# Miniprotein binders against q9k998: the designs that were tried, part 32

Target 1, 230 residues: q9k998
Amino acid sequence: MAKEPLIRVLLIEDDPMVQEVNRMFVEKLSGFTIVGTTATGEEGMVKTRELQPDLILLDIFMPKQDGLSFIKQIREQYIDVDIIAVTAANDTKTIKTLLRYGVMDYLVKPFTFERLKAALTQYEEMFRKMQKEAELSQDSLDEMIKQKQAQANMDDLPKGLHAHTLQQVIERLEELDEPKSAEEIGRDVGLARVTVRRYLNYLESVGQVEMDLTYGSIGRPIQTYKLKQG
Short names: E, the ipSAE of ESMFold2; O, the ipSAE of OpenDDE; V2, 0.75 times the mean of E and O plus 0.25 times the DockQ between their complexes.

## First folded at step 16 (miniprotein)

Design k1 (at its last read DockQ between E and O 0.58; V2 from the best seeds 0.74)
Fold by OpenDDE base, look of step 16:
Structure k1 (fold): chain B 230 residues (1-230), chain A 117 residues (1-117)
Amino acid sequence: as target 1 above (230 residues)
Amino acid sequence: TPELEDLIDRLEKMIDLLEEKLERAEKNPDDPEEVKRMLWVIYMLASLIRYLLEEAKSGDPEAVQRLKDLVERIRDLIKKIKELLKRKGDPEAIRELQKIEKLLSEIQRMLQKMEQS
C-alpha cells in the first residue's frame, strides 16, 4: 500500500523550549512531519509561502506579535493552509475571533500530549477524507462540524470537570430525542445529578447545550437540556 | 525502539535545560514569567512521559526505568520551584504548579499499577 504522504507542519512559537516540546509531540505521531519552525509570525509568513505547509501550529500569544494578526493576514492573502491555534488565554473574545478566522482547533497552554494527539488525529481524519472525496456529503460535513464542536469542549474544562466525563455527557445528549433533566441524564450515564449539572452548565456556557424550563404539574420548574442543533 | 530512545534522550536534554534555567532563576528571581514558562514546559514533558510509560508497559524495562528517573528529576524540579514560589507568591504559577503535582500523582498511580501487574 502506498504510504500516504505525511501532513506537512509549520511550528510558530517564540519560546525555544516550548517549540522543542511541540516538535517532540508532533514527531511522536506517524502522520505528520515538521517542515519548519519560526519564532515570529513575520518569519512564519515567509516560511508559509516558501514551504507551503498543510498545517500551522500557531502560538497566538507571542509577546512581540499578535497571532490573531497573523491568521488575519493568512486569510486575507487566501493562503490555503489550516491553522491550529495555541493560546495562553481562554477568554471568550479570543476564542470567538479564532472561530471566525476558521481555525481547525485551539489548544490552551499548557496542553497535554494527549490533547495535541486528539487535535492532530481529528485533523488527519479530516485531511485524508478531503483528499479522497472530491465532494463532501451533507453527512460528512455534519460529522466534521460535530468533531470540531466536541474538541472545543475538552481543553478548557473548569476545575473538577474531566474530558472523559464530558464526552460521556455529550454522547448521551446526542442520543436524546427530547430534552432531559440533569437527573435523567445522570441516571443514564451513572453520575450524580449535581455532577451532571456542572457539565451541562459548562456546555451551556460554551453554547453547545440549550437549557429549557419544563413546568411539571407539581413543584419547581425542571431544567431540561438538549444539544443545540447547529 | 531507536525512536523511543531518541525521544527519551531529548526529554533528558530538556530536563537538563530546565535545571540550568532554575539555577539561574534562583540567583536572579526577578522574572516571574520565566518560572511560569518553565512550569508549562514541565507540565507538557510530564504528560509525554506519562504517555510513554503507558505505551512501554508491554516491552522495554530499560526505557521504563529511564522514564521513571525523569519523573524523579521533575519531582525535584517542582520541589525547588515550589520553594521559590513561596517567596514570591504568584497565584498563576501556583495554579500551574498544582496542575503538575496532579499529573505527577497520576503518573505515580500508573507506576504502582505497573508494579502490581
Scores: ipSAE 0.792, ipTM 0.915, lowest interface PAE 0.5, mean pLDDT 85
Fold by ESMFold2, last read:
Structure k1 (fold): chain B 230 residues (1-230), chain A 117 residues (1-117)
Amino acid sequence: as target 1 above (230 residues)
Amino acid sequence: TPELEDLIDRLEKMIDLLEEKLERAEKNPDDPEEVKRMLWVIYMLASLIRYLLEEAKSGDPEAVQRLKDLVERIRDLIKKIKELLKRKGDPEAIRELQKIEKLLSEIQRMLQKMEQS
């Protein structure tokens, strides 16, 4: 007896044997219920509108309209549904296309039960987080107001943080033209990366600093920090 | 449990269907896409059987025995498909067969450890 609602899944797969395997895999997991199955993308569109699923497990390589066309129609018609794609292709072009259309995950056939379990477990964690954030929408404004009141509590620091060092980190952040990494800030103020991260984590927790991702020309993301503007 | 028994029943029905499809493919052996799809299904089913064996090993010896019987039927299917591929082997199908043989070896080692305890 789960207290949270089950995640409603539509399965779209033209091969009857693969469809039955998908059914068995999903039904083994306790947070999910299958609300429908279809063999074509055309029927899949009809069932998506009728059943209003949370999640579609979609086979990309169907004989008629392919699954990419299905995803395109879903997005063009503003239908609010998440998609996990199943593909026979492992090439970069196909994967980039799926990511561009905003799928939550992709599985390459054949996949193990453990691989699908991992994908659905990760999806369930995200689904439950978003549901909880929606329930707290009225309370989240109150919590933001409380956090702003705590920003000026510099004299009540966690054990192991020193006020003079915290002030030095704040002063460096005030001097920045653009967000910088913890390593860069540490180099500037003469602190080890792990030490300055302790101060940055505290400043994030009290709402004075925010973290962003910044990409270099070689494509690897770096975590950067800046003062949160009032 | 009733859920596990239902799942094992469905696994058995799937293996029945695979055996039927293989009999037809042996009579008309010139469809490499059909063999490849059977291998995909076998791989996925074997992975579920591996998971169910781990789950059942401490508390359900009847389920373990039923799952062991299904593994032997899968092993027989793979033996027959291997003979089929020797005559007219699609490279993709051979790769899928090798993945299944590796997975079956893992299951065999798991079963041997269960017997010695």
Scores: ipSAE 0.795, ipTM 0.908, lowest interface PAE 0.6, mean pLDDT 81
ESMFold2, look of step 16: ipSAE 0.779; ipTM 0.898
ESMFold2 (binder alone), look of step 16: mean pLDDT 80; pTM 0.808
ESMFold2, look of step 17: ipSAE 0.777; ipTM 0.898
ESMFold2 (binder alone), look of step 17: mean pLDDT 80; pTM 0.807
OpenDDE base, look of step 17: ipSAE 0.787; ipTM 0.913
ESMFold2, fold request of step 18: ipSAE 0.767, 0.775, 0.794; ipTM 0.895, 0.897, 0.907
ESMFold2 (binder alone), fold request of step 18: mean pLDDT 81, 80, 81; pTM 0.812, 0.804, 0.812
OpenDDE base, fold request of step 18: ipSAE 0.782, 0.786, 0.792; ipTM 0.911, 0.914, 0.915
ESMFold2, last read: ipSAE 0.769, 0.767; ipTM 0.892, 0.895
ESMFold2 (binder alone), last read: mean pLDDT 80, 81, 80; pTM 0.810, 0.812, 0.809
OpenDDE base, last read: ipSAE 0.783, 0.783, 0.783; ipTM 0.911, 0.912, 0.911

Design k2 (at its last look DockQ between E and O 0.50; V2 from the best seeds 0.70)
Fold by ESMFold2, look of step 16:
Structure k2 (fold): chain B 230 residues (1-230), chain A 117 residues (1-117)
Amino acid sequence: as target 1 above (230 residues)
Amino acid sequence: TPELEDLIDRLEKMIDLLEEKLERAEKNPDDPEEVKRMLWVIYMLASLIQYLLEEAKSGDPEAVQRLKDLVERIRDLIKKIKELLKRKGDPEAIRELQKIEELLSEIQRMLQKMEQS
């Protein structure tokens, strides 16, 4: 049952006891592996570049290091990594800031194993779907008939999607001259490819975005996206 | 399984450390943030123990016994912390303690069902 590659996780947490508990939680889940742990945002930036993790579990309120500044640096430098934030605070300002930076989920300490399992399970489902979408063929393309064409509803988003991040993706799509891949769009808006694809899939499901398969000089097709005309 | 035994070993080490930290906190009870962080860790550990008990209940009675022993050690930790909090009265720490007590009650009901079978 080692068919699928493990999702590579970096832990950034300065409290040694909390770090060890998070490590135990993640290591209990199939499909994930811890590739590194760090106690500071500075070391976290170095390890992110060295290890190229798929996902970072980041403690926002480290005593000596502001985790929000770490997220800002990741996004400003176009580093292709997803983030699940862990916070001690449940106040509106902190949550709003996390949402602006497009985190995949946020967990309020203390959280149960079941809560982390749910967040990581949801992430894994999305991660695996993105890998399989690249295997689409002409014979297997069977789209459900679009019965409703509607604009994206900013106040009625699926769980895990955030209005501010959706708006960023829409604004970038409005600027395009030609269709671009999720990776290209993510690079431009400072979001990981898998995060952007979640928003693009939503936008396609509500009739705002068209997906096309684009063939280059290399054999695998690439999914590209643009705003739907009219 | 070897994976479950490794986790139980690590849980034991964490509880050892918590017991040591509590002894220090009882000598110098003026660090409310340290007690709060201990409660966070205890809550998270208890939730993992609950999950492991559910997995181990069919087929690994030695693991179940080790996990039950850890639950009792956690219960003892909570009793001691509860006495510390009566001294300070920190409402956030009291709320965290209540969450742990609720979780321990859920675990106790699970354990009683396992003994009847």
Scores: ipSAE 0.771, ipTM 0.896, lowest interface PAE 0.8, mean pLDDT 80
Fold by OpenDDE base, look of step 16:
Structure k2 (fold): chain B 230 residues (1-230), chain A 117 residues (1-117)
Amino acid sequence: as target 1 above (230 residues)
Amino acid sequence: TPELEDLIDRLEKMIDLLEEKLERAEKNPDDPEEVKRMLWVIYMLASLIQYLLEEAKSGDPEAVQRLKDLVERIRDLIKKIKELLKRKGDPEAIRELQKIEELLSEIQRMLQKMEQS
């Protein structure tokens, strides 16, 4: 099978250490290659025209340049490039502006490798689908929109919840044939009952987990959890 | 794998740079934003180390040991930063520090499971 061409990524990040970490993250993924890096949006515009990347990973909180102005300039020039925004801001105004400029995703600093991997994996799925299909069906569009919505829900993790641990809890829940208690799930994933319960409560709050009460023959009702069957 | 070894070498270099930056920050405590940026980098590095440890569970014992050593170096960095922050009192930096401490605790639990398997 002809090896599919790697997605060409431009990194725009002013901090050299953050840039190197982002490089390490992207290069760990087999579907991507970094074709260039820049520390400014001005240089980013030059390299975007020169290198014609498929994707820009853009820090929008660069001290010297408003990353929103960069995105605006890209769109005003009709440059065919996708953008994943990296931001220190989680303010609704910035997010709404990013969405209006048609960014593929946004990552809040600091982000985990798993969070970037999720963003890039979803981007790759979309990218490859668009390469293969001259026209997208409504079902295909609905799937892409659903994936984008599912990822937006992972960014709003409450304080003290981590994406990796959440994923471990989800993976364990996917393997369950029957509803289990937070203690049982905790034992299986090697987490304290209290810790697992925080993740389960979060998953319940976002509608991914169903909680039920099992009344044993002796003692207090036990909360059991399972994934909601869609 | 050569790719994993290269990545671990890059992680080691990044931690070396962080240690050097911390030593400078301890001498010139005037940039609270620098400490915050360091904490961001440490958090991101720790997240990658966590992932690599999980991938390496069935693989290269030497790579696993190198990654464990990096976790300990990060713990030492965080301890020093914590001491520095107690003097400065930056609430944002304290929040980022707490996130890293939580992540390190997750890594420790993962390592304990790997030792029991």
Scores: ipSAE 0.768, ipTM 0.903, lowest interface PAE 0.6, mean pLDDT 85
ESMFold2 (binder alone), look of step 16: mean pLDDT 80; pTM 0.807

Design k3 (at its last look DockQ between E and O 0.44; V2 from the best seeds 0.67)
Fold by ESMFold2, look of step 16:
Structure k3 (fold): chain B 230 residues (1-230), chain A 117 residues (1-117)
Amino acid sequence: as target 1 above (230 residues)
Amino acid sequence: TPELEDLIDRLEKMIDLLEEKLERAEKNPDDPEEVKRMLWVIYMLASLIQYLLEEAKSGDPEAVQRLKDLVERIRDLIKKIKELLKRKGDPEAIRELQKIEQFLSEIQRMLQKMEQS
């Protein structure tokens, strides 16, 4: 059975008795954990930034600060947190304002445990679905990146060069302490000098390899190769 | 279960607090909104008690008995609040009281069925 991450909840409620009831309600549900409780919107704002909760259960009616003002600040500051509002008012204007600010649900006091359970169960279902879709999107992006890198390398290779062989030559070059000739590199990777030189010329043309000429006491110069560095 | 025992302990503490607040309100009623808030808390607590009774009925008779005792204490609270509200005549609070009384009646029927088993 897969372990699902717990949904982290911040409670904002000024009445100590209602606050304790909300704690008992939330703690009865196995998919949630309470990471903090506050009695004011000011403390709520601080704790939201500090604790980074997934969900806030917010009492709209608080003596010092209107809960609507708290929601407004959260949205204006682009803080990414979901809110379920608790209100004493069932008037249409208040509800429309809450919906405009994008709350996930609203509960009218007094509410039953069954009503809160339903709201949180629905929220959890959505939370888990969104989490799974985000994971699939990341996998899809990773796969697209791998395909684009593979396609770009394959499409860019001159006719007659193979990606596996190119990688072997690159890996040998990474191991070198000193520049080496195509013959020396070819012996190490099991390729003829002419074949290795084709790969080295390609790598030089794309800026990954440096070629130098070294002269002996007499005769033709020897071309040596090494990886370019920053 | 330890989680159930913790919840019952906390329910008992909440009812202790409600009894204390009501005693003060009977002697010196200085905040009519406080009575309404007590009714809200009672309603919410009763709903959790009902849920816990459903969970405990098949396997934890000690928990059932503790929850039954809490229901009886809540009924006593409601009786006292009813007398207090008769003096004030607040129609919204009276409606809230009536909803709670109906809900408690449902819980009482549940408890009676559990005794017959």
Scores: ipSAE 0.742, ipTM 0.870, lowest interface PAE 0.7, mean pLDDT 80
Fold by OpenDDE base, look of step 16:
Formats: structure tokens, C-alpha cells, sequence
Structure k3 (fold): chain B 230 residues (1-230), chain A 117 residues (1-117)
């Protein structure tokens, strides 16, 4: 089978250590190759034209340059490149601006390898689908939109919740044939009941989990949890 | 695998650089943003180490041990940074450090499970 061509990535990050970590993260994924790195958006524009990357991983909060201005410039020039934004800010105004400029995803610093892997995996799925299909069906488009919405819900984690642990809880919930207690789920994922309860309460608050009350023969009602069937 | 060994070597180099940066920051405490950036890097590195440990559960015991050693080096870095931040009184950086401490606690729980399996 002809190896599918690797997705060509340009990294734009002013901190050399963060840049190296991002490189390590991207290079761990088999579908991607880093074709260049820059420390400024100005150099990033030069390299984008020179290298013609498929994807830019862009820090939008570089001290010397507004990454939003970079995205605007890319779009104004009709450069066919996808952008995943990296941000230190989770302010609604910045996020809305990024969405308006058609970024593929946004990552809040600091982000985990798993969060980047999820973003890049979803991007690769979309990228490969668009390469194979000249026209997207409505169903295909709806799937892509649903994936983006699911990912956006992971970035607004309450203080003291971690994306990795959330993903472990979700994966465990996906495997459930019947609703389970936070204690049972906690045993399965090896987390304390109180810790799992925080994640379950979050998932309930965002409408991904349903909580039910089971009354045993003796004692207080037990809260059980399952994924909402969409 | 050679790819895993190379990646572990790169992780070790990154931690070496962080240790050097911390030593400089202890001598010249004037850039609170540098400490925050270090904390971000540490968080990201710890996340990759966690992933690699999970992949390596059935793999090379030497690689697993090297990754465990890196986790301990990160714990030591975080301890030193915590002491530095307490002296500086930066409440924002202390909040970021607390997130990393929590994340490291999750890695520790994962490691404990791996040892019991």
C-alpha cells in the first residue's frame, strides 16, 4: 500500500523550549512531519510561502507579535493553509476571533501530548477525507462539526481537572453497558471516588453524562452515571 | 526502539536545560514569566513521559526505568520551583505549579498501578 504522504507542519513559537516540546509531540505522531520552525510570525509568513505547509501550529501570544494578526494576514492573502492555534488565554473574545478566522482547533497552554494528539488525529482524519472526496456529504460535514464541538468542550476544564484524566473517565464510560457509581468507575480507572466524582459532575454539567439515582435496599441513594446517547 | 531511545534522550536534554534555567532563575529572580514558561514546559514534558510509560508497559524495562527516573527529576524540579515561588510570592505561578503537582500525582498513581500489574 502506497504510504500516504505525511502532513507537512510548520511550527511558529518564540520560546525555543516550547518549540522543541511541540516538535517532540508532533514527531511522535506517524502522520506528520515538521518542515520548518520559526520564532516570529514575520519569519512564519516567509516560511509559509516558501515551504507551503499543510498545517501551521501557531502560538498566538508571542510577546512581539500578535498571532491574530498573522492569521488575518494568511486569510487576507488567500493562502491555502490550515491553522491550529496555541494560546495562553482562554478569553471568549480571542476564541471567537480565532473561530471567525477559521482555525481548525485551539489549544490552551499548557496542553498535554494527548490533547495535541487528539487535535492532530482529528485534523488528519479530516485532511485524508478531503483528499479522497471531491465533495463532502452533509453527513460527513455533520461528523466533522460534531468532532470540533466535542473537542471544544475539553478545553474549558474547570480548575483541578485534567484532560488526560477526563479522557480516561470518558473511555471508561463508553465501555459501560449499565450505569455505574463514581466508586465503581474510580476502581476501574484507579482514581479516588472524590476525584472521579469531579469529572463526572463536569461531564454532567456539559451534558455528556446522565446521572441517575439508584436506591439500594439499605442506605443512601447511590448516584450512577452513563454517557448520554446522542 | 531506536525512536523511543532518541525521544528519551531528548527528554533528558530538556530536563537538563530546565535544571540549568532554574539555577539561573534562583540567582536572578527578576523574570517571573520565565518561571511560568518553565512550568508549562515541565507540564508538557510530564504529559509525554506519561504517554510513553503507558505505551512501554509491555515493552523495554530499561526504557521504563529511564522514564521513571525522568519523573523523579521533574518532581525535584517542581519542589525547587515551589520553594522559589514561595520566596517570590507569585500567586499565579503558584496556581500553575499546583496544576503540575496534581498532574504528577496522577502519573504517580499510574506508575503504582503498573508496578502492581
Amino acid sequence: as target 1 above (230 residues)
Amino acid sequence: TPELEDLIDRLEKMIDLLEEKLERAEKNPDDPEEVKRMLWVIYMLASLIQYLLEEAKSGDPEAVQRLKDLVERIRDLIKKIKELLKRKGDPEAIRELQKIEQFLSEIQRMLQKMEQS
Scores: ipSAE 0.752, ipTM 0.891, lowest interface PAE 0.6, mean pLDDT 84
ESMFold2 (binder alone), look of step 16: mean pLDDT 78; pTM 0.780

Design k4 (at its last fold request DockQ between E and O 0.47; V2 from the best seeds 0.70)
Fold by OpenDDE base, fold request of step 18:
Structure k4 (fold): chain B 230 residues (1-230), chain A 117 residues (1-117)
Amino acid sequence: as target 1 above (230 residues)
Amino acid sequence: TPELEDLIDRLEKMIDLLEEKLERAEKNPDDPEEVKRMLWVIYMLASLIQYLLEEAKSGDPEAVQRLKDLVERIRDLIKKIKELLKRKGDPEAIRQLQKIEKMLSEIQRMLQKMEQS
């Protein structure tokens, strides 16, 4: 079988330690190769033109250059590169702006290895599909659009998680006005606390759920869960 | 695998750097942002260690032991950071610390299951 070419990744991150962790994460995945790293968006533009990466993992909160301005420049120059944005902010305005600039995904700092793996796996599926198909059917386009919207690939669920149960947990979380405990969510969906906690931990790992600790007046801190407001 | 050994070596180097940074932060506690950045890195590293332990469950006892040692080093870092945050900490740093403590508890449960198998 002809070894499919590795996806060429450029990392743009100003923090050297975060950059190294991102490198470690990407290099753990077999479908990708890091062709360069930069600490600034200016250098990132130079390296994008020089290296012609397939994908940029972009920190949008670099101190000297707004990552939004970087994306804008990439698009204004009609550079054919995909972007996954890394953000410290989960504000809806920034996210909407990123989506308008056609980012493939966004990761909220700090993100887990599993969250990056999910983003890159989905990207690879799309990338490989586009390489094989000179023309995309409407169904293929709809699937690609849905995959961009679908944060949870059902096929990438950790062992012992079920897609149907995950969907039930997500649906319940979508209805929550306030963060709830795994016990409360479990009661609402008819699952044991320990079972629900595995789904919540997964959703937290993929960046869809946030966990907070609520300190009651008397006792152990209770973990409460809510969907991250996009 | 050589790839796993290389990755563990890189994890060890990252933890070494974090320990050095923490020692500096303990001497100069006036940079709460540095502690926050450290917590972010620790969270990310712990997540990778968790994944590697899940992959290694059946095949590489040496790698598992090295990863266990790294978890203990991270646990010690978190204890020190927790003490630092009691003196000066922002709510966000405390939240990140709690997330890491949760992840470490999950790793510990995983390790206990591996020892029983």
Scores: ipSAE 0.776, ipTM 0.909, lowest interface PAE 0.6, mean pLDDT 85
Fold by ESMFold2, look of step 17:
Structure k4 (fold): chain B 230 residues (1-230), chain A 117 residues (1-117)
Amino acid sequence: as target 1 above (230 residues)
Amino acid sequence: TPELEDLIDRLEKMIDLLEEKLERAEKNPDDPEEVKRMLWVIYMLASLIQYLLEEAKSGDPEAVQRLKDLVERIRDLIKKIKELLKRKGDPEAIRQLQKIEKMLSEIQRMLQKMEQS
């Protein structure tokens, strides 16, 4: 069942007739729902917090608070909402200001149904694309966690390493109270230092063992190893 | 088509309101911004009607007739507003009225094609 969630729209428009026309325009389009309408920017800020819309259709020329101030407040307060601006002004200065505040699109009043449909269709395509990208990112994280849980796959050992010997080294590491050198571990499991180091290097490369430097008796640092705690 | 009938009902109510506003404006034209706002609303409504006519032409003759009736009411509104603007002469309102007349002409051509095809 592929039920796409409706994009939740807040209308901010002071003229009740224009507001109703915008409502009719938006409700004609599948994929969108009007969750609220307000006549002022002040009420718009309250409703934005209460309703948490995905998209605001904002008239920037309102009598009590201009829409540029509203957008500035939204951005300064880091409220994560998309805005399509509706303006009576088509001068370059106003348009550049809207774009600098990151509106998704702007519409010059009066506009046709086709113009709003184009803006909302483009927005919906972007909205659904970002939703799919978020799902893919979650899948990538899940795959990384799955790989972490399946560490030390014995069937895929590098050539020259044997599964039974690797297990012996792992079991010795599990018994340690403190980190030990490759020489010490090798003595305990009956393997040469060079051989044990190959297994320890592999275990470190797959993230199962941690290496540290410890100063020994002769002044040269000694590499010591322990299991990484899960 | 229940969604289309709801939209047509709402369009009718909006046009009722515009006709009422125009009657008041003809008696007391004290707010020139009100006339411009009426023209904005008419333009947007006409664009929705144009879209709905295109959508309904292939299978809903009742809806087409209701939409045709609304276009005629809009044409009457525009004629009355045009007379009102002759007395006051706002260039921006005149330009907006001309845009609406062009859209109404486009709608008329669409209606002619629907009857000839």
Scores: ipSAE 0.773, ipTM 0.899, lowest interface PAE 0.8, mean pLDDT 80
ESMFold2, look of step 16: ipSAE 0.768; ipTM 0.896
ESMFold2 (binder alone), look of step 16: mean pLDDT 80; pTM 0.801
OpenDDE base, look of step 16: ipSAE 0.774; ipTM 0.906
ESMFold2 (binder alone), look of step 17: mean pLDDT 80; pTM 0.801
OpenDDE base, look of step 17: ipSAE 0.770; ipTM 0.905
ESMFold2, fold request of step 18: ipSAE 0.763, 0.771, 0.752; ipTM 0.895, 0.897, 0.890
ESMFold2 (binder alone), fold request of step 18: mean pLDDT 80, 80, 80; pTM 0.809, 0.809, 0.810
OpenDDE base, fold request of step 18: ipSAE 0.765, 0.771; ipTM 0.904, 0.907

## First folded at step 17 (miniprotein)

Design j5 (at its last look DockQ between E and O 0.49; V2 from the best seeds 0.68)
Fold by ESMFold2, look of step 17:
Order: C-alpha cells, then structure tokens, then sequence
Structure j5 (fold): chain B 230 residues (1-230), chain A 88 residues (1-88)
C-alpha cells in the first residue's frame, strides 16, 4: 500500500558531458532518484557519508580519477553502499579486481541507454528482493550465491552433458572424505565409469574439481578426484 | 510533455557543445583523448535519442520533429568524428 521508496543514486564522474548523459539515463528510469553528483573520488567519499546513497554509479578508468581507490576505501571502511562500475577497460585483470571488491555490475564505455537500463533493472530486482526477506540467515545467503553460480554452470553445459546428472556427480563429490576414482564415484551414483569421466573432465576444465594420481602397490596410478578448495 | 521537453532541451545543449568542441578539434587536434570521449558521448546520446523518439511517437509531433533534427545532427557528428579519428 505504501509507495516503494526510490533507490537513491550518487553519480561519480569527472567529465561533465558524460555526467550529464548519466543523469539523463538514470532520470528516465522509474524507481531511482539522483541524490548527488561529484567529479572526484575524494568528494565522492564525503558525499557518500553525507547522503547515504543506496547505489553509486562510479566511472573508474578516466585519467586523473582514482575510482579503484574509492572502491577500496568504501569496502575497507565498511560503508553500506552498492556500486556499479563504469570502465573504459575490458581486460580480465581489471574486471577481476572490480569483482573482488564486490561491485554489483560493470559497464564498459561506451554503453547504450538500453544497457544501463538493463543493469539498473536487474539491480532493482535484487534490491526489492532483499527488502522482502525479513531476516536472512547466513546459510540462506550462502545457498543463494551457490545456486546462482551452479545454475550458470549448468545452463551453459557442453553438448552431451545433462544438468541433472552433473548435479548428482557434484553432490557425491561434496560428500567425499577422500579423493575417489571415477569408477568408485560411478558406483556410488549409479553411473558408468565413462559417463562419470565426462562430467569429471568438465568439472576439472572449469576449475571445480582436482584430479590427482594415486599409486598402488603395483605401480599403475589411479586417477582420483575431489572438489577443488582453492 | 514538460519532462520530455526538458530532455530534448538538454540534448540540444549537449549537441551544441559537441559541435563546438569538434570544430575546435578539427582545427587544432591537440587532445586525442578528448576526441575519444566525444565519440563516447555521441554514441550514448544517440541511444537516448532513439529511446525518446519511440516515447514521443505516440502523440507529440513537435517532440518527434525535434528528435529527428537532433538525430540528423548526431549523424553528422558521427561522420566528422570518424574522419578525425581516421586522420590520427
């Protein structure tokens, strides 16, 4: 019955032309309001504390602007704000750094209105979902994150692999107290060794499973598998 | 509507500024980074103009005409900036 509160956005961007475009993009979207704009990370820190925004749209890879330092300070000071990063760089090292600091999304310049609309619409969905949950246990949050990662892997499987079967293999691997061979895993889940090998090879290729060689008394090594912890 | 008119006014001001900056860059090309940023802004403005044109289509003929005029100016800017980047 009550109106949903607008998501309060702070824009940090040193180029006044780009800043004005960002303002217009955000202002066309219902559900959001711009509470401030700044041209520097230093002023951005002051405004973040003063205005307590829900979301910061931060341009990080312009000359003379230190957006990565801004994100680091926000996270190290435990300021409760979400960040969507805007970057000119599309290399994997930069993107991994942004993800390590927990940005909600990243946009590579130049971007269209439709791309920003998609990012903010996705963010709003998440924002409203979090409001509906009265209190979240740590286990519930961990499970949601795990399912999102697992579903992405399941939805993009190579031909010949099936999501349900892959999940069976993963679940058995999670129960192991020691590495086991493909034959042993197959017996436990009711699958042929060659079938299980296909799934284990896939899991190894995406970095979720580690293969090791285990030696017996006869000198012929056996391939064993376990979930990768690092 | 007044809100749509405000967006169109702001688009016009931005395009005016881009035309001025691009003319300066064509005569004195001394900042390749600024040219790249103008290219980004042109691309982003074009996408917003396309969105607003669809919005205005339903009954604001003056806004549609203004947006058409802005689209033509954007296309001109795109041609000029492509040639400027090519010369660099």
Amino acid sequence: as target 1 above (230 residues)
Amino acid sequence: TPELEDFIDRLEKMIDLLEEKLERAEKNPDDPEEVKRMEWVIYMLESLIQYLEEEAKSGDPEAVQRLKDLKERIEDLKKKIKELVKRS
Scores: ipSAE 0.725, ipTM 0.884, lowest interface PAE 0.9, mean pLDDT 80
Fold by OpenDDE base, look of step 17:
Structure j5 (fold): chain B 230 residues (1-230), chain A 88 residues (1-88)
Amino acid sequence: as target 1 above (230 residues)
Amino acid sequence: TPELEDFIDRLEKMIDLLEEKLERAEKNPDDPEEVKRMEWVIYMLESLIQYLEEEAKSGDPEAVQRLKDLKERIEDLKKKIKELVKRS
């Protein structure tokens, strides 16, 4: 089988340590190659034109340039590049703006390797699908849109839920072979049962988690949770 | 694997840099943003170390031991940075 070409990634991050961590995260994934790194959006624009990456991993909170302005410039110039945004902001206004500019995903700082891996794996799946299909069916488009919307819904979190904690709960749920209680999940992620239950209830409300009632030998039903298999 | 060894070497270098930066921050507590960035980096590195340790469990015992040592160093950094944040 012809080795599928690696996805060409440009990193735009002003902090050299964060940039190196992001580099290590991307380089751990076999589907990707970093073709360049920049510390500014201005240099990022130059390198985007020069290198023609498939994907940009973009820090939105660079001190000298609003990453939103960078995305706007990319879109205004009709540069065919996908963007995954890295943000410290969880405000609905920023998120809505990112969605309007057609970012593929967004990661809230700090993010785990698993969270980036999930984002890049989903991106790769889409990227490879679009390479193989000259035309997308409505169903294929709906799946892509649903994935983007599901990801977008993770940032419109109710007050007192945090994206990083939500991600930890999701990551733990992804590793489950069987449904677990909020207490068990809470122990695994180092969170209080009540805290985890708030995240699980949120995930249930958005249709990402299924709640089951398990009747143990001791008369109180235990709520167990698992990811919905789409 | 040569790939895993490369990652471990890079992790060691980053942890060394974090230790040096943290020692500087403890002496000059006036940059809360730097402390926050360090906390983020520590969190991110911990996640990668955990992943590599899980991947390596069936592999090279030496690599697994190196990853455990790095995990301990990260845990110590996490304690130090939490203490620094509480004092700030």
Scores: ipSAE 0.762, ipTM 0.914, lowest interface PAE 0.6, mean pLDDT 85
ESMFold2 (binder alone), look of step 17: mean pLDDT 80; pTM 0.764

